# VH-VL binders against a2ajx4r71to235: the designs that were tried, part 18

Target 1, 165 residues: a2ajx4r71to235
Amino acid sequence: GRCNFEDRLCSMTEDQTLQPGWTRRSGIISNSPPFWDHNGNISAHFLALVSRVDSISSNLRSRIFLPTNDQQVCQITFYNFSSNQNGKLIAGLQTLCGDPIEHLWQKTEILQSRWERNVITVQSSQQFQVIFQAQMLATHGQEEVIAIDDISFSSGCLPADVCQT

## First folded at step 5 (VH-VL)

Design c53 (framework fv_tislelizumab)
Fold by ESMFold2-Fast, scan of step 5:
Structure c53 (fold): chain C 165 residues (1-165), chain A 116 residues (1-116), chain B 107 residues (1-107)
Amino acid sequence: as target 1 above (165 residues)
Amino acid sequence: QVQLQESGPGLVKPSETLSLTCTVSGGSISSYWVHWIRQPPGKGLEWIGVIYYSGYTYYNPSLKSRVTISKDTSKNQVSLKLSSVTAADTAVYYCARDSYYGMDVWGQGTTVTVSS
Amino acid sequence: DIVMTQSPDSLAVSLGERATINCKSSQSVSSYVAWYQQKPGQPPKLLINDASTRESGVPDRFSGSGYGTDFTLTISSLQAEDVAVYYCQQYYRYPYTFGQGTKLEIK
């Protein structure tokens, strides 16, 4: 499904954090870019990780998906806006059997002026979740932001109810 | 209908601070962001920096230590200060608005000559 | 910084003929490229934004195309008033960067 973050996290979850990580934000309440969603709408919402005087990191996690097959491609489409000199955003997948996160896409230390559309093709022989991992080191001075919006999954990304035992 | 107009001294001495003002009419600077761009005689365009409606700024790293862009919403004005000028700062300076769809309205430009 | 390189540096085209200007970025800028026209003594004028979206009031003979690193501005039938310097510009990443310019002249 398409997740545009207008009222909720759209069945995506955040890993446990000691402090608020990913937060819903809009242009009208922002002190730093982005001041609009990926369509230029200042009132529309997106998810943002905002820099702090201490380092911060957070994972945003999708629903569980079935292993991929060659009959239908599984693609993840999302928009990112990164405005940071001291951080990174990673998109990857994690199998539910405790395997480490496989990095499929990364953006580091970039001052974007516009949202960027990204498409990632997924191949996995096991059940998996899509992870968006953001990290920013301690920041003094102007606020830095890593933002994500409008996550969608193609028809080849088949939902699973539970991890296979 | 929206118009931008640059103003400032035409001559600045080396090592001094250049101060320019961009005055906006026909619209409010609280509705868009303003860029400063310069063009040395016979050369191309160089982006200097931007100020958003919130007051947030980004500067070209090559100029960051010398540049300050600020705004006065009550006067509908954006200002550029460039310190420690040299002959390399001689250029026509432009301000331009950005409403997410690119820099669609530009001022006429103001010529700055750095000379002793 | 992203470097924008235009080709050719200068171009002479006969009235009514097609003019093509190319722009290459040193790294992907998605579709975030604008094209500007600058006539002597005037500020730049935005012609095209988002690689291919024509600005209101710009004649239909102007068109833009491209994505990623390779972009093109085309004038399908050159008119006398089109004599100018043309600049491409990326606005994907700060700092914004411009190409060196292409001077378009009548042959």
Scores: ipSAE 0.685, ipTM 0.861, lowest interface PAE 1.3, mean pLDDT 87

Design c54 (framework fv_tislelizumab)
Fold by ESMFold2-Fast, scan of step 5:
Structure c54 (fold): chain C 165 residues (1-165), chain A 116 residues (1-116), chain B 107 residues (1-107)
Amino acid sequence: as target 1 above (165 residues)
Amino acid sequence: QVQLQESGPGLVKPSETLSLTCTVSGGSISSYWVHWIRQPPGKGLEWIGVIYYSGYTYYNPSLKSRVTISKDTSKNQVSLKLSSVTAADTAVYYCARDSYYGMDVWGQGTTVTVSS
Amino acid sequence: DIVMTQSPDSLAVSLGERATINCKSSQSVSSYVAWYQQKPGQPPKLLINDASTRESGVPDRFSGSGYGTDFTLTISSLQAEDVAVYYCQQYYTYPYTFGQGTKLEIK
């Protein structure tokens, strides 16, 4: 599935955090860029992690997927928008429950003017979840943003219900 | 169709503040964002900054200590102030609109000369 | 800042022949490159946005291509009115940056 964040988090889950985590935004309710979704629509929604004074981090995770194979490629497509001087967005995978995140893609310390479409090919011999990990260090009062939109998984990304032990 | 027109004094003394106005007709500045770009004589283009329909601004780091961009939605105008000018600020100044698909409409430009 | 480098700095092409201008960015800008035409005494005119999307009213002889760090503007059959300075520009990140310009002249 495709997740465009127009209603809720689209079956994505957020790891526990003490600070405000990922929230739904649109151009109409935003105080800082982006003022539009990836199609230039000010009313459409996206997910944003926003920092101003304190360091903040949060993980957004997909459902569990089955191991991949060469016959059916698993690809993740998503849009990102980052406006920060002290932050990082990582897309990766986590195998088994509680394993370290394997980094597949990242974007650091960037002031975007446009959304960027990204495609990542996933290979895993074990069951996995896709993780979007965002971190922003203290901003000295400037508002910093990491945003994502329209996450989709290709047909080779096969759903599973249980984390492999 | 949307049109932009720059205006300003043409001549500014060193150390003073340059003030330029961009007047928009045929559309509302609340529907897009407006950039300021300049071009010194015989040289290329330099991006100065932008103001979004929300009023949020972003400035070129090389100029940000001296630049202020503001808007007056009731007059459909965007203004640029550049403080502490020197001869290096002599240029043609342009405003241009952006509706997410690029800077598709530009003003004709206004020439600013910094001299005593 | 992202640096945009054009090649060549100047180009002389005969009427009816192909002109090619290249633009390289110091880091990936996705497809967010625009091409502008500027004639003496006039503001820049947007020809192409999103690397390859031709603006309304721009003749079919103008085309753009590229993604990431390498971009090209092509004029398939040069006309006299095409004499101008051409600029590439990235609008992926702030600050926006322009190439140094390519002066296109008739041979």
Scores: ipSAE 0.711, ipTM 0.861, lowest interface PAE 1.0, mean pLDDT 87

Design c55 (framework fv_tislelizumab)
Fold by ESMFold2-Fast, scan of step 5:
Structure c55 (fold): chain C 165 residues (1-165), chain A 116 residues (1-116), chain B 107 residues (1-107)
Amino acid sequence: as target 1 above (165 residues)
Amino acid sequence: QVQLQESGPGLVKPSETLSLTCTVSGGSISSYWVHWIRQPPGKGLEWIGVIYYSGYTYYNPSLKSRVTISKDTSKNQVSLKLSSVTAADTAVYYCARDSYYGMDVWGQGTTVTVSS
Amino acid sequence: DIVMTQSPDSLAVSLGERATINCKSSQSVSSYVAWYQQKPGQPPKLLINDASTRESGVPDRFSGSGYGTDFTLTISSLQAEDVAVYYCQQYYSWPYTFGQGTKLEIK
């Protein structure tokens, strides 16, 4: 499936946080970049984590997937837009509830002016969730942002219903 | 069709502030970035900074302490101020729009000479 | 900052022959590279955006390719009006940076 965040979180879930977490934005209502989605559309929506004066962090979780096989490749495709001087976005796997996230991809301190399409190939002998973990440390000045759009999972990413222990 | 036109002084004294204006005509700029780029005589292109329609700005770190880009929406103009100029700031200065697909419309450029 | 390096610095090609200009970035810029043509006394003109998308009105003899760190501008059959300096530019991240330019001349 494809998740373009035009209406809701598309079966993605957000871990609870004391500060506001991921929010749906569009270019029209944004006070800071990105002012477009990845197609240059100012009206289309994406998810953004925004920081200005306070530190902020949040995790976005996929559904649980079955172990991968060699017959069909499990690939995660997503767009990111990072505009921050002390932030980090990690895409990774969590194989057991509460286990450390295995980092597959990351983007640290960067001032992007455009969205970037990313494709990550997943191999796991265990059931897993895909986690997008974002963090930005307190900054003084203009807003800092980490944004995600159009998450999709290839046919090799087979849904499951349980988190293994 | 959208057109951009730079204007400002042709001659500026060392240590003074350079002020340039870019006037946009012929189209909407509500979704555009406007960039300033310069080119010293016989040299390549150097990106100075950008402003979005909302007023958000980014500046080249090498010039950040001296540069300010601002916008006057009522006049459809973007302004560049560069303080404490030296001979190294002698260049042709261009403004250019960015509609997400690259800097597709450029002004003709205005020549600035820093000399006593 | 991301450094853009062009090769060659200058190139002489006969009319009707292929001209190839290369651009390398110091780190990945995805597909966010533009190519500009600049003739003496004129502003730069956008030829190619997004590494390979030809700007409206640009002749089809101009083509771009590449992704990540290696990019190429090709003129399949050089014409007299193509004499100019060509610049690559990344617009993936701030600050935007240009290559040093390649001067293309007729042999």
Scores: ipSAE 0.637, ipTM 0.840, lowest interface PAE 1.4, mean pLDDT 86

Design c56 (framework fv_tislelizumab)
Fold by ESMFold2-Fast, scan of step 5:
Structure c56 (fold): chain C 165 residues (1-165), chain A 116 residues (1-116), chain B 107 residues (1-107)
Amino acid sequence: as target 1 above (165 residues)
Amino acid sequence: QVQLQESGPGLVKPSETLSLTCTVSGGSISSYWVHWIRQPPGKGLEWIGVIYYSGYTYYNPSLKSRVTISKDTSKNQVSLKLSSVTAADTAVYYCARDSYYGMDVWGQGTTVTVSS
Amino acid sequence: DIVMTQSPDSLAVSLGERATINCKSSQSVSSYVAWYQQKPGQPPKLLINDASTRESGVPDRFSGSGYGTDFTLTISSLQAEDVAVYYCQQYYSYPWTFGQGTKLEIK
């Protein structure tokens, strides 16, 4: 499956939180970069976490996937745009039967001027979920951003309904 | 088609504010982003900052908050102000268009000398 | 800041021979590297964007390659008009940074 955020969160879910969290943006309705998607299109949508005068954090979760092996490699492709001085975006794996989040990829404290394409290869002997964790410390100057777009899962990322025990 | 032309004073005294203008013709500054770049005599290129079509700006931190970039859409102009100048600010100053794929159109450059 | 380092600082190549200029970034910049040609008294001219895409009107002898931290500009058959200083530039993150330049001369 592919998630381009043109129609809401497209089956990704945000963890319960009282903070504003991830919002859907486009260049024409943005107050700060990015003013475009990863193709330079100002009208296309993406998800953004925007800085506040207090700290903010949010998790964005995929659907559950079945175990992978060497023949059924699961690859997650996504674009990120991070423009922040005290922020972090982590892409991680959570096996749904009690393991903590394993950090597979991260981007910290960077002022990107372009979107970056990322590919993560997942190997798990247990059912798993992909998690994007974003955090930004308090910002008193210009608005800072962590943005994600065009999350896609290869054919080896087989969907599952429940966690095995 | 699109052309950029820098203008401003050729000579500026130390401690004063340098003010430059980039005039755009053959296109609208609302359709792209404009960067300022400078080049001291006999040296390489230094990026100064950018203004997006929205008016949002970002500046090179090395200029210690001395720089301001603004735009006047009605005149199709982008302006650069650099305060508290010293001899180290002597350079050719360029404005350039950003089409997302790189700075494809540059002005001819305007020479600025900082001297007493 | 991302530091862009070019090698060599200067290069002398015979007419018709291949010229190669290298550019290394201190951290990954994806494919967001541009190459510029600057002749005396002129502004820089964009030759290559997105590491390998030739700009319209740029001769076929110019090519770019690379991804991440290592980038190369190649001139397959040097012409007299190619004498210039060449700069690489990353536009992945702010502040944008340029290499120190490579002066290309005829041997």
Scores: ipSAE 0.688, ipTM 0.860, lowest interface PAE 1.1, mean pLDDT 86

Design g2 (framework fv_ifabotuzumab)
Fold by ESMFold2-Fast, scan of step 5:
Structure g2 (fold): chain C 165 residues (1-165), chain A 117 residues (1-117), chain B 107 residues (1-107)
Amino acid sequence: as target 1 above (165 residues)
Amino acid sequence: QVQLVQSGAEVKKPGASVKVSCKASGYTFTSYWMNWVRQAPGQGLEWMGDIYPYSGYTYYDEKFQGRVTMTRDTSISTAYMELSRLRSDDTAVYYCARDSYYGMDVWGQGTTVTVSS
Amino acid sequence: DIQMTQSPSFLSASVGDRVTITCRASQGISSYLAWYQQKPEKAPKRLIYAASTLQSGVPSRFSGSGSGTEFTLTISSLQPEDFATYYCQQYYSYPYTFGQGTKLEIK
């Protein structure tokens, strides 16, 4: 299903962190770009990771999904916006707590001034979560941003019905 | 060592403007956001807005939008909060406070503003 | 706006008591919550940030817990200097908002 961040984090969770992580913003409450969502709506919400003075990193996790199959493709679609030079955004998979994150997509040096649509195909023989990992290095004191919006999972991305053990 | 020192008490008439200063020392002034918070007599804390001294970028609470202006002078490490069209219910202690992502870790001593005729 | 509600608004306690103050957010704020102590006619002082991280120099008898919408400040063994008003504050989204305060006074 589709997640446009108009309410909460859409069943997504954030890893524990001492830094403020992903926060909900809209054009109305933003003090740095973007000032609109990917549809040009200043009132609609998106998630933003904002670097003000320090290096910052945060992980955003999806719900748990069942192993993929060849009959229905599991695809993740999302939009990203970046106003920084020293950051990176990674979309990846994690199969168990503590397992390394398998990178499926990444963008480094994400200097852009528009929302860009991305589509990622997922293949996993085990249950998995999708992780959006963002990092920004220490800044020159200007506010820098990595933003994400309108995350959707295709019909081949099947939610796990039961937690196993 | 890190310190915020605010200007002295002000008495103003309704309709006037007041400008409170907050001088920072002991850290890099441009590296931290500066918040303004007020407290009416016997009441709780009320956030007004913040400013990023490096750029001068500001965010104001909608309640104060149109009446508040936050500025800074980086040459003297000083932030300012100006509130216009004062009403009796603007009588409060006004605080500046440093913010580096985690809430407000260093506070000024406060400036009492009394609005009376 | 995110509304922050503290319970209780007033608490009476004795030196040596364990004191608990609760703060509730009207929507999820993850761990973006700070606790402040304010003594009469003084500026507030930050005690805790990120819901559970103790500010350097603050006595270990203070602790914070919680995430999402329910948060707690605990003082494990109340000292005379702890009688003050306590505030929670969310910094998850603009505008930043404070709870109404909890006044802790001598029994």
Scores: ipSAE 0.009, ipTM 0.498, lowest interface PAE 12.9, mean pLDDT 79

Design g3 (framework fv_ifabotuzumab)
Fold by ESMFold2-Fast, scan of step 5:
Structure g3 (fold): chain C 165 residues (1-165), chain A 117 residues (1-117), chain B 107 residues (1-107)
Amino acid sequence: as target 1 above (165 residues)
Amino acid sequence: QVQLVQSGAEVKKPGASVKVSCKASGYTFTSYWMNWVRQAPGQGLEWMGDINPYSGYTYYDEKFQGRVTMTRDTSISTAYMELSRLRSDDTAVYYCARDSYYGMDVWGQGTTVTVSS
Amino acid sequence: DIQMTQSPSFLSASVGDRVTITCRASQSISSYLAWYQQKPEKAPKRLIYDASTLQSGVPSRFSGSGSGTEFTLTISSLQPEDFATYYCQQYYSYPYTFGQGTKLEIK
């Protein structure tokens, strides 16, 4: 599947223990970059975590996936945008409901004016969820943003109904 | 068909202000950002800033902060760049250029600004 | 700020030559790089964007390659109209920055 955030969160959920949360934005309603989605469309939507003065963090969680196999590759493709100098965007796996998050990809210390495409290959012998974790230290001056758009999962990423083992 | 037409050459004294116009035609003016780039005689290209014609939002290079103002008038599809407190080293050709998201695909013909006493 | 450095600053070549211009970014810019050609007394013209995509109407002798920090512009068989100054430009991060330019002269 593909999630472009044009109509809600595409079955992704926010971790209820963290605030403030991810917000759906577009270039038209944004007072700070990004002013385009990853296709250069100012009206299209993306998810953003916005910091103004305080340190903030939030998790965005995928549906549960079955263990991977060797016939079809499970790949996560997404676009990121970051306007912060001391923030982190982490893409990781959480296995066995509640296990520690394994970091698969990380971006820090970058000031972007354009979106960057990322592809992550997943191998897991256990059921897993994909977690996008954003963290920003207290900001000074203008808004700082970490944004994500067009999250997609290849055909090797097989949905599961419940978190088990 | 897409075209950017700039105002004519200007001669200014040090300390004065100059306002350059850039009239767009052949496309939807509010759908693309507009960049301003200058080039001093015999020198390379220097980015000054850009403006979103839809919202009016601007971003300026820190080198010009406090001296540059970018505006637009959507009723006549025209962008403006005003540079104040002119110095002799502001002598340059000033270009407007359309941002296609993939760099600057259409450029104005340039406006020569000469700052001399 | 991202610094863009071009090599060489000056290049002398003959019609029919293959010429290569290099552009280096001080940090990764993915593929968010454009190449421009500027002829004397004229505005720049975009030749290539997204590092390797040729602008419509630009002759196929022009090509771009690279990603991250190292980029090249190649002219496979130089023509008389190609003598000009060439600039690379990153549009990955504000402020946008240009290389210093490469002036291509007749040998």
Scores: ipSAE 0.008, ipTM 0.618, lowest interface PAE 8.4, mean pLDDT 82

Design g4 (framework fv_ramucirumab)
Fold by ESMFold2-Fast, scan of step 5:
Structure g4 (fold): chain C 165 residues (1-165), chain A 117 residues (1-117), chain B 107 residues (1-107)
Amino acid sequence: as target 1 above (165 residues)
Amino acid sequence: EVQLVQSGGGLVKPGGSLRLSCAASGFTFSSYWMNWVRQAPGKGLEWVSSISYSGSYIYYADSVKGRFTISRDNAKNSLYLQMNSLRAEDTAVYYCARDSYYAFDIWGQGTMVTVSS
Amino acid sequence: DIQMTQSPSSVSASIGDRVTITCRASQSISSYLGWYQQKPGKAPKLLIYDASSLQSGVPSRFSGSGSGTYFTLTISSLQAEDFAVYFCQQYYSYPLTFGGGTKVDIK
């Protein structure tokens, strides 16, 4: 399902050791862009990783999903915004709850004034988690942001009960 | 697991010096801004100082600027507050605290500093 | 500096009561406000951040509301462990500042 971050992190979790992590923000409470969510709503929420003056990184993890099949396509749709030209936003896949993260999508040098819609198709013969990994390598001496919003998983992305390792 | 353990403190005369220590465990210390907050006996909380992950950015309350120095050693997971030219009004319990997006989510147990002749 | 004015300074309440504490900022701080609970001889504990977000592990009877200059902390059904001092804190700008505290005492 669709996650617009209005209530919770939508069953997503953050890697604790990479804090400070992803923060729920809206246009009303932001000191730096974006000042509205991807629909132009200043009061709606999104997730932002904010750099004050130091380099920062954090991971946001989905729930565990069952292996994909040829009958139903598993697609991830999300929106991204970034004021940081030297950072990275990576959408990746981690299998068997411990394997290295496989990069499915990466964005750098995005437009500062615009939310972009992205669709990624997933193929995995093993159980997996989707990971949104953000890293800001440098700042310009002021607050810089990498933001995501409205993450959704298609019907082919079937929840798993436990990680099989 | 996740904790801040403080040491240092004690009784010192006006004009004296003292160094407080705060040892972090259970989290990646180098990924957090850290703070010192104090509380005079029977009074409220007063923010004292903040330090960035790398130590490149530091802020002080006007009441302690020029007398106190905040520092950190990321290799040792430790935060310090060097207090010089202490005054009676500096008497307080001093807390170290972790900064999770500006709010302080983990606190040390506190260290009493008494400045009296 | 941003001054945080907290009221009341103390309130007497019974178990099961609804308790409301207010915090006013001398200028708009958007939603950059946290609420803390402090018991005698103990360090403060974060209850709420960003004015209304409940800290992990904090009971749902605690809630925060407000934006700009006016904020409230509500305890919907007071429990024995809730008798404590409560502080608001703005983190809109340095220097960071706290309210004067509200003591919640047994009636």
Scores: ipSAE 0.005, ipTM 0.489, lowest interface PAE 15.2, mean pLDDT 78

